# Ledger of designs, part 37: VH-VL binders against Basement membrane proteoglycan (unc-52)

Target 1, 184 residues: Basement membrane proteoglycan (unc-52), of Caenorhabditis elegans (q06561r450to633)
Amino acid sequence: KDRLMFAGDAEGVTISDIEERTIDRNTPFSFFKTGYLTFDGTTDGVAKYWRLPQRFLGDKVTAYGGKMEFEIEFSGSGHHSSEPMVVLKGNQNILVHRVRNQEHVLRSDSPVRITVETYETNYEQLNGAAATREDLLMVLADLDAFLIRATHVAHQTSTSLGDVSWEIAVDRYTPDGLALEVEQ
Below, E stands for the ipSAE of ESMFold2; O stands for the ipSAE of OpenDDE; V2 stands for 0.75 times the mean of E and O plus 0.25 times the DockQ between their complexes.

## First folded at step 18 (VH-VL; framework fv_potravitug)

Design j8 (from j3 with light chain S93G T95S; at its last look DockQ between E and O 0.70; V2 from the best seeds 0.00; counts 0 for: grease 19.1 > 18.9)
Fold by OpenDDE, look of step 18:
Structure j8 (fold): chain C 184 residues (1-184), chain A 117 residues (1-117), chain B 108 residues (1-108)
Amino acid sequence: as target 1 above (184 residues)
Amino acid sequence: QVQLQQWGAGLLKPSETLSLTCAVYGGTFEGYYWTWFRQPPGKGLEWIGEIYHRGSTNYNPSLRGRVSISVDTSKKQFSLKLRSVNAADTAVYYCARGRYYQWFDSWGQGTLVTVSS
Amino acid sequence: EIVLTQSPGTLSLSPGERATLSCRASQSVSWSYLAWYQQTPGQAPRLLIYGASYRATGIPDRFSGSGSGTDFTLTISRLEPEDFVVYFCQQYGYSPYTFGPGTKVDIK
């Protein structure tokens, strides 16, 4: 199980856009919220993402069937972002997760836990096409980017990320194919 | 290719409990939202509720309190119970396979449930 | 909730003709999360299109979907005899997820 716990250190997390063209490695973060990484600043314009560190990247095939969780909180107003909440990149493939009913789930100054189980059915291609199991496994086999959306509303003044975890599952053969159980 | 087959009693008296079961064949069970719909005669489809393979459920608020959906992952089956039925519950009931994004690519054959005194 | 309307209610055409069906939403459908289904009387619905424009597995290329925002279209380039049934749209961009009333394609 991969986990991020913030205690006065960003743990290698950085900020960028979805294309990772504007990676900011010197972004000043705050830690006034226990267990959270906080970015104070306006996010008007292009949506920004938390870029997870190297320990969340590489061969993550064993994460298939596992649970991904993180907590987010933001301050601000305006329309919700239409950009994906989670972006996985690997082997020149991109899969994204958009949160169902995010306008009801995400509210200013209201922490929320997001859970995404690592199945292709919980992802889609960037253009909205369905993701296949093969697509997801290809991405996980050589994961080179793990992004969590940091911009949630049009007029945002602060955003926080906390308690990031990604479970590892174990594959076992069943008559219907691969069945996965979470180890830890 | 995945196939859904459903069964259950199709004739009920008022106040009885509707009970239907859907079995999944030829595909994986994990990762999907197994869903129930109904379609009254000559009308459109109504979403009843869903259950994830791990057991979490969501129900239509209009039916909340009367609806219960359960899952048996070992059998790759999920079931619908609708309590205290009345004439308005007369419809063809369908089970379906849904993804996180709620379009439905596989459907059961449907079961006509008639509620009559 | 998002209310979907479909037009026309009934479309009368001959085999081989082009069919154009409209689905209109009361408000913008997020991410073009719009699906089209075909339903033969006495049968379960069959998914044709998802994401407004993507054909489901096994769907013939004579079926195509387009549109965004509030206006969506299902096109059948050349009607086959088996295509003369009911078509309805469904949005899954905003809860509660809703279906259109349907368009019936009749033989002229």
Scores: ipSAE 0.892, ipTM 0.939, lowest interface PAE 0.5, mean pLDDT 93
Fold by ESMFold2, look of step 18:
Structure j8 (fold): chain C 184 residues (1-184), chain A 117 residues (1-117), chain B 108 residues (1-108)
Amino acid sequence: as target 1 above (184 residues)
Amino acid sequence: QVQLQQWGAGLLKPSETLSLTCAVYGGTFEGYYWTWFRQPPGKGLEWIGEIYHRGSTNYNPSLRGRVSISVDTSKKQFSLKLRSVNAADTAVYYCARGRYYQWFDSWGQGTLVTVSS
Amino acid sequence: EIVLTQSPGTLSLSPGERATLSCRASQSVSWSYLAWYQQTPGQAPRLLIYGASYRATGIPDRFSGSGSGTDFTLTISRLEPEDFVVYFCQQYGYSPYTFGPGTKVDIK
């Protein structure tokens, strides 16, 4: 299980746009909320993403059938971003997760835990086409980027990321992939 | 190729509880959102609700107080209960397989449920 | 709740003709999360299109979808005898996920 805890340290997390064209490695983060990484600066009208560090990247095929989880909180108002919540890039492919009914799930000043099980049925290609199991396994086999959305609403004043985890199960081997033990 | 087969009582009296079961064959059960719909005679389909294979549910607000959906992962089955039925609940009921993004590539054969008045 | 309307209610055409079916949403459908289904009498719906424009597996290329926002179209380029049935649109951009009332394609 890989995990990020934020106790006064960003743990290698940076901020970027979705294409990773601009990566701000000197962002002055705040840690006033225990367990959270907080950014209070302006986004300059560009949607920003928490860019996860190297230890969440590389060969992650063993995460198939597990789950990724993270907590988010933001302050702000206006329409919700149309950008994906999670972006996975690997083997020159991109898969995304968009949160259903996000206007009801994501509310200003209300922390929420997002859980995305690592099945192709929870992902789509960037253009909206369905992800296949083969797409997901290929992305996981050589993961180059793991992005979590940081800009949630049009007039945002603060954004926070907490308690990031991703299950990496190695209990059993199967011909179709790694077997995972999950709660019934 | 996944196949869905459904069953349950088709004739009810007002105030009874509708109970339907859907069995899943020939496909992956995990990762999918197992969903119920209904279609009143001559009308469009209505989404009733869903259950994820791990048991979490989401229901149409218009039915939330009367509906429950359950899953039995070991049998690859899921069930619908609709309490306190009335004549407006007369419809063909369908089970379906959905992804997180709610389009449905596989459907059960349908069960006509008639609620006499 | 997003209300879907479909027009026309009935479309009378002959085999070989092109059919154009419209679906309008009461508000914008996020990410073009709109699907089209075909329903033959006595049978369950059959998925044709998802994401406004992506054909489901095994669907003939005479079926195509387009549109965004509030206005969506299903096109059947050359009607076959089996296509003279009912077609529904369905949005999945905002819960509760809703269906249109249907367009019946009748043989002349």
Scores: ipSAE 0.705, ipTM 0.850, lowest interface PAE 1.3, mean pLDDT 88
ESMFold2 (binder alone), look of step 18: mean pLDDT 90; pTM 0.896

Design j9 (from j3 with light chain T57E; at its last fold request DockQ between E and O 0.62; V2 from the best seeds 0.76)
Fold by OpenDDE, fold request of step 19:
Structure j9 (fold): chain C 184 residues (1-184), chain A 117 residues (1-117), chain B 108 residues (1-108)
Amino acid sequence: as target 1 above (184 residues)
Amino acid sequence: QVQLQQWGAGLLKPSETLSLTCAVYGGTFEGYYWTWFRQPPGKGLEWIGEIYHRGSTNYNPSLRGRVSISVDTSKKQFSLKLRSVNAADTAVYYCARGRYYQWFDSWGQGTLVTVSS
Amino acid sequence: EIVLTQSPGTLSLSPGERATLSCRASQSVSWSYLAWYQQTPGQAPRLLIYGASYRAEGIPDRFSGSGSGTDFTLTISRLEPEDFVVYFCQQYSYTPYTFGPGTKVDIK
């Protein structure tokens, strides 16, 4: 299980756009909220993402079927971002998770835990095309980018990320068919 | 290919509870949002609700809390209960397979449920 | 909820002709999350298009979808005899997910 908890250090997390271009390099993170990494700044323009560190990258095939969780909080107003909440890149493929009904889930100054199980059915290609199991496995086989959206509303003044976790699961064949087991 | 087969009583009296079950064959159950629909005679389709294989549900508010969807992952089955039925609940009911993004590529054969005194 | 309308209600054409079906949403359908289904009387709907423009598996290339925002179109380039049935659009950008009333394609 991959975990990311913040206790006064960014743990290698950076802010980038969806193309992984680092932005706001000189804006320091804050840690006023226990367990959270916080960026204080406006989010005008291109959507910003938390770029997760190396320990979340590489061969992550065993994460298939596993539960991904993270907490987010933001302060601001305006329309919700239409950009994906999660972006996975690997082997020249991109899969994204867009949160449905996010207007009812994401509210200013209200922390929320987002859960995404690692199945192709919970992702799609960037253009909205369906993701196959093979697509997801290819991405996971050599994951080179793991992005979590940091821009949530049009007029945002602060955004925080906390308690990122990614379970490791394995496929096994049983008399009843394919089953998934979560490793300890 | 995945196949959905559904069954349940097709004739009900008012105030009774509709109960249908859908079984999934030839495909994976995990990772999908299993969904129920209904279609009144000569009308369009209405989304009733969904259930993830883990058990989380979402329902159409139009059903005013009368609907309940359950899942049995071990049997690869999911069920629909609609309480306090009346004539307006007469319809062909369908189960279907959906993803997080709710387009539906596999459907049950449908079950006509008639509510009549 | 997002209300979908379809036009025309009935489309009368001959085999081999081009069919153009419209679906309009009461508000913008985010991410073009719009699907099209075909339904033969007495049968369950069959998915034709998802994401406004992507053909489902096994769907002939005579079916195509386009559009964004509030206006979407299903096109059947050359009608086959089996295509003379009802077509529904469905949005899945916002719950409750909703369907259009359908367009019936009948033979002239």
Scores: ipSAE 0.919, ipTM 0.958, lowest interface PAE 0.5, mean pLDDT 94
Fold by ESMFold2, look of step 18:
Structure j9 (fold): chain C 184 residues (1-184), chain A 117 residues (1-117), chain B 108 residues (1-108)
Amino acid sequence: as target 1 above (184 residues)
Amino acid sequence: QVQLQQWGAGLLKPSETLSLTCAVYGGTFEGYYWTWFRQPPGKGLEWIGEIYHRGSTNYNPSLRGRVSISVDTSKKQFSLKLRSVNAADTAVYYCARGRYYQWFDSWGQGTLVTVSS
Amino acid sequence: EIVLTQSPGTLSLSPGERATLSCRASQSVSWSYLAWYQQTPGQAPRLLIYGASYRAEGIPDRFSGSGSGTDFTLTISRLEPEDFVVYFCQQYSYTPYTFGPGTKVDIK
């Protein structure tokens, strides 16, 4: 049940590269689009990510089987980024989600809602190998980073993030005997 | 290891509805994209469409309007319906298990469907 | 949609030989989302390779894949008797997901 609504505040979101080697804590965000965190600056040619705040991190095993959702919008043109849309880092491992058919899903000046259910089948290792359930559970047990892609096309002039949520599984029945009773 | 067993009528007349069912034994049902393919005689495979375990669907545009895929989570089964069949729909039909990234690690045994002309 | 072509159509070899099968895409296959399948006549396909180069679970290491962009290769380092069947490539970068027409590996 974690949520970011961006009602005039960045709520601890920062911008970084995928490796978090540079974290821009002084980015001047705009809030003129209600419910969105917007950045209008140009990048330095390095793909940038919205870096989610601490409350999305730590022990998130109860998020397994739930879903994460967010809205994105951008302005720009050119080839779509080859970078993952979502990056999860934990326990010295990295799992990523890439949006299939992204060239048709992601269009300039057209907001889109992205939903990723928290199952290993929706993730892969950074090198493209399949993620196992054990990989995902280990990452979730000690989550160090949750990144959402901010750079979508080659000649981008604006990027926005909205209505971020990560809901736990509300499910009394699982085929593997996992019972998730959560009140958070 | 997951096993897929499929069944349905193999001989149809024009204008009938093709109906196939695939049952999933063993393995995990959640998180997977339950998929149908067909292979016309002497030709390659054609992706028909998929259904996520929660019920959302995605179909090949070439068959949109005639195809529907459904899932019964309690039975661990999913089904294909293809309406208004004709001779061009004659093929071996396969069910398969896919991930979001749509490579298919488990397949049903196949069902030859023949539509009489 | 992405059209896949495969060459050669038929590859005539003897057991123990190396087989090299090619798959070419009509446009770039993003993230190398390219799979290879083996199909024995009358049977369902068997996944060999995904992501252009990752062996599926239980696949012997005589099977390997390589390539990127529009050009992909399946290699069988030493043909076993059971390998004389048909092989298909499949892309999963862009819907509709498409398959190549196949390469038949035929025994001399």
Scores: ipSAE 0.722, ipTM 0.864, lowest interface PAE 1.2, mean pLDDT 89
ESMFold2 (binder alone), look of step 18: mean pLDDT 90; pTM 0.904
OpenDDE, look of step 18: ipSAE 0.907; ipTM 0.951
ESMFold2, fold request of step 19: ipSAE 0.680, 0.703, 0.695; ipTM 0.851, 0.857, 0.839
ESMFold2 (binder alone), fold request of step 19: mean pLDDT 90, 90, 90; pTM 0.904, 0.903, 0.902
OpenDDE, fold request of step 19: ipSAE 0.918, 0.916; ipTM 0.958, 0.958

